# VHH binders against Mitochondrial amidoxime reducing component 2 (Mtarc2): the designs that were tried, part 42

Target 1, 303 residues: Mitochondrial amidoxime reducing component 2 (Mtarc2), of Mus musculus (Mouse) (q922q1)
Amino acid sequence: GTVAWRRTRPRRRRQLQQVGTVSKVWIYPIKSCKGVSVCETECTDMGLRCGKVRDRFWMVVKEDGHMVTARQEPRLVLVSITLENNYLTLEAPGMEQIVLPIKLPSSNKIHNCRLFGLDIKGRDCGDEVAQWFTNYLKTQAYRLVQFDTSMKGRTTKKLYPSESYLQNYEVAYPDCSPVHLISEASLVDLNTRLKKKVKMEYFRPNIVVSGCEAFEEDTWDELLIGDVEMKRVLSCPRCVLTTVDPDTGIIDRKEPLETLKSYRLCDPSVKSIYQSSPLFGMYFSVEKLGSLRVGDPVYRMVD
Key: E = the ipSAE of ESMFold2; O = the ipSAE of OpenDDE; V2 = 0.75 times the mean of E and O plus 0.25 times the DockQ between their complexes.

## First folded at step 19 (VHH; framework vhh_lunsekimig_d3)

Design hh5 (from gg6 with T106N; at its last look DockQ between E and O 0.60; V2 from the best seeds 0.00; counts 0 for: pae O 10.4 > 2)
Fold by ESMFold2, look of step 19:
Structure hh5 (fold): chain B 303 residues (1-303), chain A 121 residues (1-121)
Amino acid sequence: as target 1 above (303 residues)
Amino acid sequence: EVQLVESGGGVVQPGGSLRLSCAASGFTFSDYALYWYRQAAGIERELIARINSGGSTDYVDSVKGRFTISRDNSENTMYLQMNSLRAEDTGLYYCAAGTYDWETGNYFQYWGQGTLVTVSS
């Protein structure tokens, strides 16, 4: 009969189109708290990492394990973080600073936490920092928990049950994806429409890109930055959390969200994903791990 | 009040065909993704077909090529055309409608009560 021969395919050819330059890289160790600007980072399959510090591997929870966000406690955005060797130093208005170790004792309790309707584990960071957040926020008892890579994260299947075609990944405490990206031009355009101008920090991106047109990132499917290859997951839907001023901790509840709703609603064909939430910025998953830095060219990969 | 009501189930010989309908009310039908699930005795519900708000469809391998999901937004009705039915297709068939609620950060689905399909001699 016919002999089936071994088939090999050549490596996929890629054309690169430079679409911009990385102008900022942010890591947000504690969900809802102030970000840390860095000049270089490792991009892992669970998000950005600088040394031992990982993006959104810490979160504040109520005693029952439910997540607390800046929506309920806007003053969380004023908690600043300093990275030092094996420690995080936290500061907030009216508070003495507190230092916590990044590596927690194995004997610390592991909580069953609830985030975006999904269960996820977190190791208790101890009573001292729990009391610190409780004293700062004043509304009830709070705890700080930490994720580590030995725990199971939230998978694509659990995050997006109806979008089974998405690349498989898992996240700790990020809302939806490992990496979040916005262009400077998109912010500049938004600010031309606002009476009170806003900063990029309202939107909490990991990567900020300069040198492109406003909203050009809406079209970016596959990117190469430094050694890292990334693939588009979804647009970033925005909610009232976007209205928290990162400098004052005051929640407006209206702007910039209402302005975004006036021109950034999704196409009807994808309303089942986004509904009435306006879109600003893009979520990406990591296809090839590596490092990237401020100043790296951003390439769109095309066939 | 949200309602999803399945119809069209029944007893069919192997190799036969059935058409299921799911009539919906209480929400903006065109804004939702729609689904068919099935549940055989002793087994968890299984997603078998999906159609998004824009009409794009997905199927599990076991029904691909045999089942066709469709929607009529003007009648608030979703359909499942089932051809070349097999004994393993026997089960309770549920329609569902789902979306993401980004104000709360949750995914949610509404469910029908199910319609029985039996493929037997």
Scores: ipSAE 0.352, ipTM 0.724, lowest interface PAE 2.7, mean pLDDT 89
Fold by OpenDDE, look of step 19:
Structure hh5 (fold): chain B 303 residues (1-303), chain A 121 residues (1-121)
Amino acid sequence: as target 1 above (303 residues)
Amino acid sequence: EVQLVESGGGVVQPGGSLRLSCAASGFTFSDYALYWYRQAAGIERELIARINSGGSTDYVDSVKGRFTISRDNSENTMYLQMNSLRAEDTGLYYCAAGTYDWETGNYFQYWGQGTLVTVSS
C-alpha cells in the first residue's frame, strides 16, 4: 500500500471561491500516446483513473529499459487508445489494431526502467505488443511496460531533490506530478500570438478549465473540484514535445515553444527550477481522493 | 569547463571543528542546488547536507546540529562548517551542484574530486 503520508492538515474552515468550470478531462494510458477524453474520472494520489485504467501507467521503452517519448518518436502521439472494461485497444496509422489486457499476469517479466534519469520498474506487456510498437515505429526494438501499484513509484524527493518544500507524492510514468491542468483562456492567449493556431492536445493536460482569465491558473494554490482536493506543485515547464502536431505526428521543434519562450519565462528567482523553459499549465497533487466530472465547478480554497 | 574544487580537509581530533570549501566555476552557480556528500571506507557515498538556490537547508540526522551548509553566490563557493566532529565522520567529502534540465527531463549534478577528512585521536 503506497502509504501516501497524508499530512492531515487540520480542516480549517476554508472559503470556496469559484474560479472556473471543468470543460475537458483527458487520461493518457500510455505515456506519449493519444489521450482519451472522459466525462468522469477518479483522482488518486498517483493521478487520474477511469475504471481500471490509470493515467500514464503504461510506457514504451527501449530494450534496455530507457523511456521513449514523443520527443524521440513523435508518431507515438498518433497511437489511439480505446478503453474497455478489461482491455485496451490500440490503433495507429498503417497498423492493425491490437488488444491488450489491462491486468497482466504476475509471471510477466519486470523490467528496470529509467525515466528522466530515475529508476522505476515496469511489468512487460508481452511480445505481441512489443512487436506491434516495433513495427509501427520502425526505428528499433521497443517494449511496452505497465506500472503495478505494488511497485514503488517515483517520489517527490527523487523528482525534485533540491525542492524539499514540495508536498510528498509518488508517480508512475508522468513527468512531474499526478495532475496537469490548463485553462482554455491561456490557450486562447497563446493562439493570439501564433500564425498557426494550436489546440489543447499539443499540451496534453488532464484537466481543462473554462471561465477564468488567461494564466489565472498560475495563481491557484489549492483547488476543490467535485469531491477532490488538489494542491499546486509547480508550473509546467514546456519542452520540444509541445511542438509535436497531435494530428500528424510531425515535430516542428519551433512553435509554439518559441512563442511561449518570448513571454512565459519564469521569474529569475525560480530559474533554478525552470531554467529557460517557458511555463504553460500547472501541476497539482491530490490531497483528498475523489471524483470529478466535466461541468464541475472549480473552486479555489482560501483561508 | 565546469569545475568544482573542494578544500579544507585534514586531520582533526574528536570534538574538533573543520570548515570545508567548494569553489565552483564554469556554470551559473546561483541557479544550482548545492550538496555535500561523504564516503567512508567500505561504505557507499551518502548525502549529508543540501542547500537549494533559495538558501533552504536540509541535513541527514547524523550531522544535524553539528554541520552547517552555506553558500556564497558572489564567490561561487559553498561551505560546510563541521563542529563536534566524531570518528564516524571520517571520509572523503564531495561537493556537488545539481539542477533539473526540463528540456531533457533529466536531473544532473556536477561533482568535485573530494577532500579527505580524518577524525582521529
Scores: ipSAE 0.008, ipTM 0.253, lowest interface PAE 10.4, mean pLDDT 91
ESMFold2 (binder alone), look of step 19: mean pLDDT 81; pTM 0.797

Design hh6 (from gg4 with Y107F; at its last look DockQ between E and O 0.79; V2 from the best seeds 0.00; counts 0 for: pae O 7.4 > 2)
Fold by OpenDDE, look of step 19:
Formats: sequence, structure tokens, C-alpha cells
Structure hh6 (fold): chain B 303 residues (1-303), chain A 121 residues (1-121)
Amino acid sequence: as target 1 above (303 residues)
Amino acid sequence: EVQLVESGGGVVQPGGSLRLSCAASGFTFSDYALYWYRQAAGIERELIATINSGGRTNYVDSVKGRFTISRDNSENTMYLQMNSLRAEDTGLYYCAAGTYDWETGNFFQYWGQGTLVTVSS
């Protein structure tokens, strides 16, 4: 069983202040592939869940187990996923659709994978889908792996060895945290500075919030959305992945990242964490499990 | 070239004190989190103290209250003040400087060669 490091915070009478509304929810079953918009989601210790499908519990890897992302293969963002009760349907330009079972046989091989310098396991999804990705990307041989809840995820201690003050959580293949949140207003602000406007999909959030001011999300420590309580972990440092066009799969390597760098750099006191990466969006951990929906009010919990 | 060089190790009696230094060069020292590790004979290397770029410190329980990690950005040097030393503190002590490369998503560390600390009566 996934040892959820639940910090039992004493139930202090907290006041709720509405700060916005959930306007969009995305799940990304396969890391670096196209997100699936959903109207409702469960929030688990390890991230969002829709039915049997969990956010970023699938990952493309090289044969040696190293993670492949849209940084290296930007065309991954063009792989669309349809969620079914027992299956995922993958589609991509120039490819025939492929159907994958959500539940894999226990006999499928488990790979030792490397994700962001850390070891993590993944169950092989089979030769058929491996060949599918290989044929699609055409650069080298690839495999698709699935994280199993029986496996050990990446813990906060491993993810942030110098940041012991962070809450304890575990993730599968997400970069840093279980939940990624961005406000619409922040995107609007960014777009006022760009010649070519970008849409939210460039940044691949799980939750989009409307009705707040630009970058107000940077100030949110604890949130209540639906039945879910979540706590801020870190800001989201942005990398070259933000320059991949979600519609074309073309990587620019400049915008909107350069623009973000011009005005969204971190405080010097936390430069060891973020370095020169601009900050856009917030990472959250789930403190209380539950469900949330598009349209739900977003509350800040204040003492 | 990136270099980390530890110094200050030696033999000390139980209850004694030592101060380790780690001189860094070849990178922007102030931007890195700093670490002290130790490795006892037959045991895996363990993290014992950290200090981030902002000066926040963290310690493992076994050294808490006895050891103090600090940094001098002007000198590109980190320190480990070790007080009330015990026999179990004996080992090779390593300094490291680390950060995330968010371009690749990889965490990486530079390492020193280590300095030996022996606590013996």
C-alpha cells in the first residue's frame, strides 16, 4: 500500500475565503502527452484520478529506462488520449489508433526507470504500444511503462533533499508534486507581454482557476476545493517544455520562456531551488482526499 | 573546473570538537544548496546536514544539537562545526553542492573527495 505520509494537522477552526473558481481540470495519463479535460476528478495523495486513470501514471521511456519527455520529443504533446472504463485509446498524427488496457497483467515486466535523476519502477505496457511509440517518434526504440500503486513512488525527501520543511508526499511520474495549479489571470498577464499568444495547454496544469488576480495563486498556502484540501509545495519552475506548441508539436525554445524569465524569476533566497528558471504556476500536495469539479469555488484557508 | 576540497579532519577524543571546511571553486557557489555527508566503514553514505542558498539549515537527528553547518559565500566555503563528538561519528566526511537543472529536470551534485574524522579514546 502506498504509505501516504499524511500529516494529521490538528483541525484548527479555519476561516474560508473564496479566491476563485475552478474553470478547467486536466488529467495527463501519459507524461508529456496531451491532457484530457474532465469535469470532475478525485484528488488522491499521489495526484488526480478519473475513474481508473491516474494523472501521470504512464511514461514513455527509452529501452534503458530513461524518461522521455516533450523536451526531447516534442511530438509527444500530439498524442491524444481517450479515457474509457477499462481502456485508453491513443491517437497521433499519421498513426492508427491503439487501445491499451488500463489494468496490466502482473506478469508484465517491471523496469527500473530513471526520472529526473531518481530511480522509479514502471511496469511494461507491452510490445504493441512500444512499437506504436517507436513508429510514431521514429528516433529510437521506446517503451511505455505504467506506475503501479504497489510500487514505491518518489518521496519528497528524494525529490527535495535540502528542503526538509516540505510536506511529505509521494509521486509517480509527475515532475515535482501531485497537483499543478495556474490561474487564468496569470496567463492573461503573460499574454500581454507576448507577440504570439499562448494558451493554457502550454503549461499543462491540472487545475485552472478563474476569478482571481494575476499571480495571486503565488500567495495561496492552503486551499479547499470541493472536498479536497491541499497545501502549497513550491512554485512551478518553467523549462523549455513551455515552448512546445501543443497544437503542432514544434518546439520554439524561446517563447514564452524568455518572456517569463524577464519578470518571473524567483527570489534570491530560493535560487538554490529554482535557479534561473522563471516561476509560473503552483505545486500543491493533497492533505485531505476528496473530489472537486469544474465550477467549484476555490477557498483559501486562513487562520 | 568544479572543485570541492574538504579539510579539517583528524583524530579527536570523544567529547571533542572539530571544524571541517569545504572550499569550492568553478561554479556559482551562492546559488547552490550545500550538503555534508558522512560514510562510516561498512555503511552507506548518509546525509547529515544541509544548508540552502537562503541559509536554512537541516540536520539528521543523530547530529542535531551537536553539529552546525554554515556557509560563507564571500569565500566560497562551507563549514561543519562538530561538537560533542562520539565514536559513532567516525567516518569519511564529504561536502557536496547541489541544485536542480530544470531544463532537464535533473538534480545534480558536485562532490568533494572527503576528509577523515576519527573519534577515538
Scores: ipSAE 0.016, ipTM 0.300, lowest interface PAE 7.4, mean pLDDT 91
Fold by ESMFold2, look of step 19:
Structure hh6 (fold): chain B 303 residues (1-303), chain A 121 residues (1-121)
Amino acid sequence: as target 1 above (303 residues)
Amino acid sequence: EVQLVESGGGVVQPGGSLRLSCAASGFTFSDYALYWYRQAAGIERELIATINSGGRTNYVDSVKGRFTISRDNSENTMYLQMNSLRAEDTGLYYCAAGTYDWETGNFFQYWGQGTLVTVSS
């Protein structure tokens, strides 16, 4: 039997408070390239997965292995991806489509890559797709690499060495966390402040939530969505990449970033984390794996 | 130019106390997280304590309850109060100041030159 002094029945029983509904789910197979909207997804400890296609498990690199993002090559946002069982089909303006297998030969070279000052490996996707990206971008030679789960990712300790209180997780090529979430209300509020309205795609979230107030997601710590439990990592700091128009591939360099800076700067107490970068959306790690779908209620867990 | 200068190191008996200081210049001190690292001979430098811009502190288990990190933003100075010192605390103590650059996605730090702490009978 149990003794009622607390440890056999922890007093901290969490309550669920519905805060909204999942309105969109996005997967971005190739970093900086166009996302794919899905209705259902598996949520793994390294991010969203639909079949064999995983969020940001592909990355464009220079010949020396350094990452390339839409900040350097804005036209990457125009590369569209069709999900097929064992293949990705890529399309871009002025290019013949290309098909690449998701499962690569084990003999393909593994590159030592560099992403945000950290080393990470990637398996070469072959010369054909490398030439495709090189022809599309034209500024230098590029290659496409793929992460697989047998490789070591970037850990919380390496990403955030001064934030020792953060929970442990691991990412492949995502910037900071396995899952990125924004509410529709936050975008609506931002658009009331802009001369030229922007789409959610500027911000590249994995999960979009409806039915809450603007910026309410700033307060969400632990979430339950479908079978999945998630825990807050950090707010998402925004940079000039946010100014790349997803329909044209043209980088504005000012908006919506300057407007965000006018009202979304961090509290001084966390300036050492965010500096002068405005905050929009939240990063989460996955605590309990499972599946989620558009239409699922979003619950916060409160103590 | 950015400078971080440690002081207060010395020789102390086991069970004794020392207070280290780190004087900073050349950057906006209040905007940075601050750190103490230590390095024993032949060992990699280890982080032992942090204090963020808002004063939140964190410690590794081996020093928790014995060491206290603090900052005085008006003096641009960080401190490490070290109590109940042990032989294992012997080493070179470095201060550091760091932040994240979200344009590049990098974490970066400025470093001091270190101050020696020796705990011996």
Scores: ipSAE 0.371, ipTM 0.738, lowest interface PAE 2.7, mean pLDDT 90
ESMFold2 (binder alone), look of step 19: mean pLDDT 81; pTM 0.799

Design hh7 (from gg4 with A33G; at its last look DockQ between E and O 0.02; V2 from the best seeds 0.00; counts 0 for: pae E 18.7 > 2, placed apart)
Fold by ESMFold2, look of step 19:
Parts: C-alpha cells; structure tokens; sequence
Structure hh7 (fold): chain B 303 residues (1-303), chain A 121 residues (1-121)
C-alpha cells in the first residue's frame, strides 16, 4: 500500500506590534442603509454587535427575495438608524419615522432570499416597515427581512473555492466577511488624488484605524484589538456603489472608483479573484470573540 | 413532547476534562441551531458555544481552544467536549435549540434543565 504522512503544526509564539488606534467603529444594521457610529462593540463570529443590534442582520428585498442594495437604490444610504434598547428607529427624507422592534414575532414569515448568488433566509419584519420602504423608494414593492443566529448563514467558500482561508466563518447579509477595516491614512492618500474629496462613509468600514501609513492595512494578516483577534480574509474589491454620496444619495458612477482603478488594481497573479475591481480596505474574519472600543490600540500579531 | 436532556456533568479537578451531551426529542433535530449556555451562581446565564444547522461553530473567548461543540444528527445529540477546565468554568450548563417552522410560520426556542459542572481540587 500507500503511506500517508502528516505533520503537526507548531504552536505560535505571538509578538504584538502596535500599528495604530481604533478611531471609529461603525455598525450598519440594515444593508446599504446609513451606519451608526458606536464607542464600544462586541465582535461576534458573524460581525459587530452593539446590544441587540447586529451588523447587516437586516436587508431590504424585493417581493421575490432578491436583495436590494444602494447600487440599485442609492437613496437607501439616506435611511438613518437610531439604536434603542429593543428598537430601531428609521428616518429618511420625506418620511415619518418608523419604529421597528428588534425581536420579531416568531410567527412572522421566513423568506427564501438571494444575495450575490447564494441562498439565505430572512424573517419578515412586518407590513408596516415593508410599506414604509415601498413608499420611500417608490419603484416597486419592497420588504425588510431579519437574520437570526439559529438560521444557516452564507459562506464565501462557494464564491472563492481557491481561498482555503475562507473555510471557518459564516455571514448574514454582509457581502463577504464579518468585519471590514480601513485606515484613515489610506483615505487621506486617496483624497490627495481626487478633485472632489470623499469621506470614509463612502466605503462603509466597520473599523477605522488611525496612526499608520497609507495602505499599511494591506499587509496586516492577524490583528488583536481589545479582546478580539481577527484574521485577514481578502482585500475589499470596490464597485460603483462606492460612488454613492452618503449625504445626498446621488450616485456618481465614476469617482472615487476610477481614481482607485488608477493605482489600486490587484497583482496579475490574483486577477481571477478580483478581476478589474480596485482594492481599498481589508476584510477580516473573527478568530477570538470579545469586545473592542474606540481608542483601543490595534496590534499586528507576528510570529 | 419536546425535550432537551443534558448529561455528563460532574466533579473534576482543574485541568481535567468532561464531555457533556444534549439528547433531543420531539422535533426535527437537523433543522435547529444548537447552543450551550452556562450559569455560575448569582450570575446571568451566558452563551458559550453555538453550532448551526449546517455545522458551523462559534465560541466565546473564555472557552475557545478548550471547548469543542459538535452535533450528531443521526443520534439527535449535541456534545460539548470541555478540556483544560478551570475553577471559573464551574456552573450549570444548559443546552438550547431554536428554529423557525417554515410550515406553520412559528419560531421555536427550547431549553434543557441543565447539568452541573464543578471544578474543584
């Protein structure tokens, strides 16, 4: 017969190198809607949470369950959210506010939803908020759905089968990973190249880091922030959604995307993953759960 | 009748191991997300480990690397392998199950009665 050999992985000895400081933490309860800045957050395997509110656990869908994003409906970025103990309060231009309970009746319908070619479930948030979004967007009937942790999440392994490092996490309605991170320095550098400056909210990061060099986050593999350990998943590819002004809801379709394309395209060796999309910011999975806060040092974990 | 029954608790020395089991009946086990919680005396019940219907696992930091959650859908049983036990792991350990019934539209959450784990010299 054939002899199979196995090697045991050595134990890691971790040295910490401070690379920056957390300057902002954002949670985006409803996909494509305005983010909420928070001072402290729990970091779960499925992303950030503050109290009972979880990052991208809500999503606007069409009646057939297909997702709706600010790419199709740019005015979604103007829906602002106030976090309360047990409620979300939504506000949008021209609309009366609406209050949404975070805990939904167990009798609410579960939808079969479709998000970037993958199936995922979502519990209907009720007719009132569905009508609210339908009245706001005006283009067709819409519904709001909510994920809960008893449901099967999405894995990105099906989308990126060659990326073995994507094997041990699930997400609800985020595009790719539980956590998205950008440095302030990267934004400052981008803005030196733009006629019309943009702000960080165009890019929708969960964690913003100050005190490092521009694009230094491209090199960060494993991070310790507060109690939380994170591991790099992949660079964040940018699309036309990043051209939606978060204050006006107007989609430019060109900038800052075209400028990013001029200097942020991937190396040819990974073009099969990223194609022509420019890269800005990093996606991370959560390896050690815990909490983190604005002002925490950001450490790179090195061997 | 829906039942979740924990077993495998007991007294163990620091650094020791225990394996908890949660036997389920009265529902379609493979459709449910499963959870382990623990409750130390005078403290609120805390979630420590999860496993969804597709087998994906999650742990809080205080147990990651020491505890392993698993499920056997053919035996309708969830497990918690607890290694390198510490005094602060002492408490009542509960299993829980939750899901949405697609046919009736009802959300269900069920709890066991708990099994005691004591880590002492």
Amino acid sequence: as target 1 above (303 residues)
Amino acid sequence: EVQLVESGGGVVQPGGSLRLSCAASGFTFSDYGLYWYRQAAGIERELIATINSGGRTNYVDSVKGRFTISRDNSENTMYLQMNSLRAEDTGLYYCAAGTYDWETGNYFQYWGQGTLVTVSS
Scores: ipSAE 0.000, ipTM 0.162, lowest interface PAE 18.7, mean pLDDT 83
Fold by OpenDDE, look of step 19:
Structure hh7 (fold): chain B 303 residues (1-303), chain A 121 residues (1-121)
Amino acid sequence: as target 1 above (303 residues)
Amino acid sequence: EVQLVESGGGVVQPGGSLRLSCAASGFTFSDYGLYWYRQAAGIERELIATINSGGRTNYVDSVKGRFTISRDNSENTMYLQMNSLRAEDTGLYYCAAGTYDWETGNYFQYWGQGTLVTVSS
């Protein structure tokens, strides 16, 4: 059983202030692959869920178990995923589609994987899909692994050993937190500074919020969306992954990251956390499980 | 070159006190979280104390109330004040400094070579 470290915060009568509206929801079944837009999602302690498919519960790895992301293989962003009740359909340029069962046999091998310096397990998805990714990427042999809820995820204590004030949560293959949120206004602001405009897909959020001011999301501590309560964890430090074009799979390594660095650097007081990485988007943990939909109001909970 | 050098270890009687130091060089010390680990004979290395860049501390239960981690950014040195030492505190003590590389997404730590603490009557 996933030990949800539920900090039962005493139900203080909190006032709700609407700060925006959910305009888009994305799930990324496979880490670094193309997101799937959904109209409704369940929010679990480990992230978003649509049916049997959970956000970033699949990951491409090298044969030695090391994580592969679009930083190393930018063409991963071109792998599209179709969600079905019992299977995923993967498509990519120049490839035949492949169908994967969502539920894997328990007899499938479990790998010791390494993600961002931390160990985590993953169940092998089989030779067929391994070969598919190998043939698609053409650089080396790859495997696809799936996180099983029976496995132990990466805990906040492991993710941030020096940040004891952070709430306790567990994640599978997401980078830092269960939920990633960005406002439309922030993207608009960024694009006013760019020669080549970028779309939201460059930043791979789970939830997009409309109706707020640029970077207002940076001030949100606790949110209520639908029947889901979530709490801010950290700002999202951006890396070279943001320079991968989601339509072409080409990595620029410059924009929009350089532009972000010019005006979105962290406060010096938190430089130990973010270093020189610009901040764009917010990470949240789920405090109360539930569901949310596109069109739902976003409330800030204030004391 | 990055270096972490522990000092202050030695032999002490039960109930005694020791102060460990870890001198750091070769990196921006103030930007790193700092850690003390210990490894007893035949036991896996364990994290016992942390202090972030903002000075927030955390301790494992076994050392809570007895040990104090601190940092001096001006001297690039971290400390572990150990009071009320017990036989079970015997081990090799390691200092570490860690942070995230957000370009790669990897967390990494620099490590010292360790200093031996022996609590014996």
Scores: ipSAE 0.067, ipTM 0.491, lowest interface PAE 3.5, mean pLDDT 92
ESMFold2 (binder alone), look of step 19: mean pLDDT 81; pTM 0.795

Design hh8 (from gg4 with T50R R56S; at its last look DockQ between E and O 0.02; V2 from the best seeds 0.00; counts 0 for: pae E 15.1 > 2, placed apart)
Fold by OpenDDE, look of step 19:
Structure hh8 (fold): chain B 303 residues (1-303), chain A 121 residues (1-121)
Amino acid sequence: as target 1 above (303 residues)
Amino acid sequence: EVQLVESGGGVVQPGGSLRLSCAASGFTFSDYALYWYRQAAGIERELIARINSGGSTNYVDSVKGRFTISRDNSENTMYLQMNSLRAEDTGLYYCAAGTYDWETGNYFQYWGQGTLVTVSS
């Protein structure tokens, strides 16, 4: 049975204020590959789950275990994923489709991988898919690894050693947090400043919210969506990855990142956290496990 | 073989303190979330405390401020410090270690056999 940890918060008379509606939900099974739009998702301590597939629990690595992202290989964003009950089907331009089992044998090799200077383990997905990525990217030999919940995730203390006030959570291969949220209004605002309009896929959120004002999500501390309670962690610092065109796999290295830098820089007081990176989107941790759906109201929990 | 063995239960007066221990073996202890459950007579088993692999803790309201869950990965042992015990805290206390089952997508837990805590004047 699914043991859902029900956090019985002290009955503080928390008032719910609706601040928006869930308009989109994306899961990214493989880090830096194309997202899968879903109508419903479970939210776990480590991120979103759809069926047996978990968000960013797969990752492409070099043979030495180092992470590969669309920063280095922009064409990764063109790898599409179809979710099945027991399998993932991968497709990419010029490639034959490949089918991967979601469940790997325990005998598969475990690699020591490295993400942004932090160590984490990953189970090898086999030579076939390794060759598939190698043939697709054509730059060097690659492997695909899968995170196993029997493995130790990257903890908040490791991710942000100087930020002791942050809540404790673990992630597999997401950059910073279990859940990434952006409002439609924020995208609209950004696009008013761009010559070439960008779509939400440039920013790779898990949850998109409609019905709020631009950047209102920056003020949200605690949210209730469906049966899920979330708590704000940090703003999302943006990097060159936002300049990768999700439709072509071409990296611009300028827009929309330069535009964001012009008006979305962090407060100097938190420069130690975000440095020179512009902020767009919010990171959340899951405080109460549950499910949410497209169309669910988004509530802010206020004291 | 996976084993979880609880200890530290006993009889204590109201307002007293107990420390429960759960010794684990047969799995990578540091990678699992850990739980304390209790079951009072005639009542369903209830989750009372959790600590994840990263050290984050959660408590039910009834024990918040009185109970503290902790873990020692070097000893493969989890603890429950219980202070200001009440009659309603009486029950069989179980430790558990949990992970996700990739086949089903469900959370799987290993369980101990339980230790009895009796709070009585």
Scores: ipSAE 0.000, ipTM 0.216, lowest interface PAE 14.7, mean pLDDT 91
Fold by ESMFold2, look of step 19:
Structure hh8 (fold): chain B 303 residues (1-303), chain A 121 residues (1-121)
Amino acid sequence: as target 1 above (303 residues)
Amino acid sequence: EVQLVESGGGVVQPGGSLRLSCAASGFTFSDYALYWYRQAAGIERELIARINSGGSTNYVDSVKGRFTISRDNSENTMYLQMNSLRAEDTGLYYCAAGTYDWETGNYFQYWGQGTLVTVSS
């Protein structure tokens, strides 16, 4: 197929066009929990990393291994994380802080978990943090699991079975791709259409770009940032989870999603991919590993 | 109910041609990606061609240049023009239409019953 051809195709000689500047970098160690703004990060094939802390390598699950969603527990967005060498420190309203090691004993149970209808493994982070989340959320027993680099991730083939021509990559607990990017200008444009303005954290991007026009990122195929090369996977489809206020943990159920639906629906040519979901921001896979930082120029690699 | 019905299969000698059709009902045809799969005796069903809602096509290497997938949204019908047929093309040919629900992460396809293509001398 063309997927195999594109994956093995020799790279064309490329020109660089600066399209903007990195204005913000976020890492979200625990899926659904608050992000951490960083000045510099490593970019791996499975996403952003700061030291030993990796983007969406931790996930809260029910006792049966099913992922906890923001519809069920929107207050997860209020759990804040401090990045330290070998530890994560978690804080949440009404809770004492808890510290957990990033390196878990090999004897800790490995759970069969379920995320977006796909099976994936996760190593149990222990009873102390499980009780912490259970006490915080109060509705049922919860556990925290960690992806291990020796485990099989969710592959392109399983994530996008109808789009098998996409670049081969794996993700742990991210929704769909290793890297998510939005421009500042796209948020500014959205906010001109809203009665109550929203902030970038509603959309949970890894990389925020300034200095371009609104929705210009829709056209970006291959990017160079610092030493890192990235390739477009798909536009990011948005759902009701984008209506969770990151400061209050309250789900609105309507905005900003309904406004996005009014002007960000996909072209008919790709409706089989996106259906009726509005598009905001872009998903990227990593082609060349490296480091990037706030202030780095963002280059589009063109014909 | 959703229904996909293949037709046009038959017996043909090597080097010959066949045109397969897939008539669809029960869904908004123009919104779906459409697929042809084939299954030879003793092996798993394999994807051979895809056409998206906007008409862009993709083929596996073994059929490139010989097979052409197309769609007619006004007739709710997909086609596979098969030229320069070889013995290895013998098998049961299925059409499919697929969707991915980004909110739930579930993927599903609707399948036809298949039409048999036999290439023999």
Scores: ipSAE 0.000, ipTM 0.224, lowest interface PAE 15.1, mean pLDDT 84
ESMFold2 (binder alone), look of step 19: mean pLDDT 81; pTM 0.794

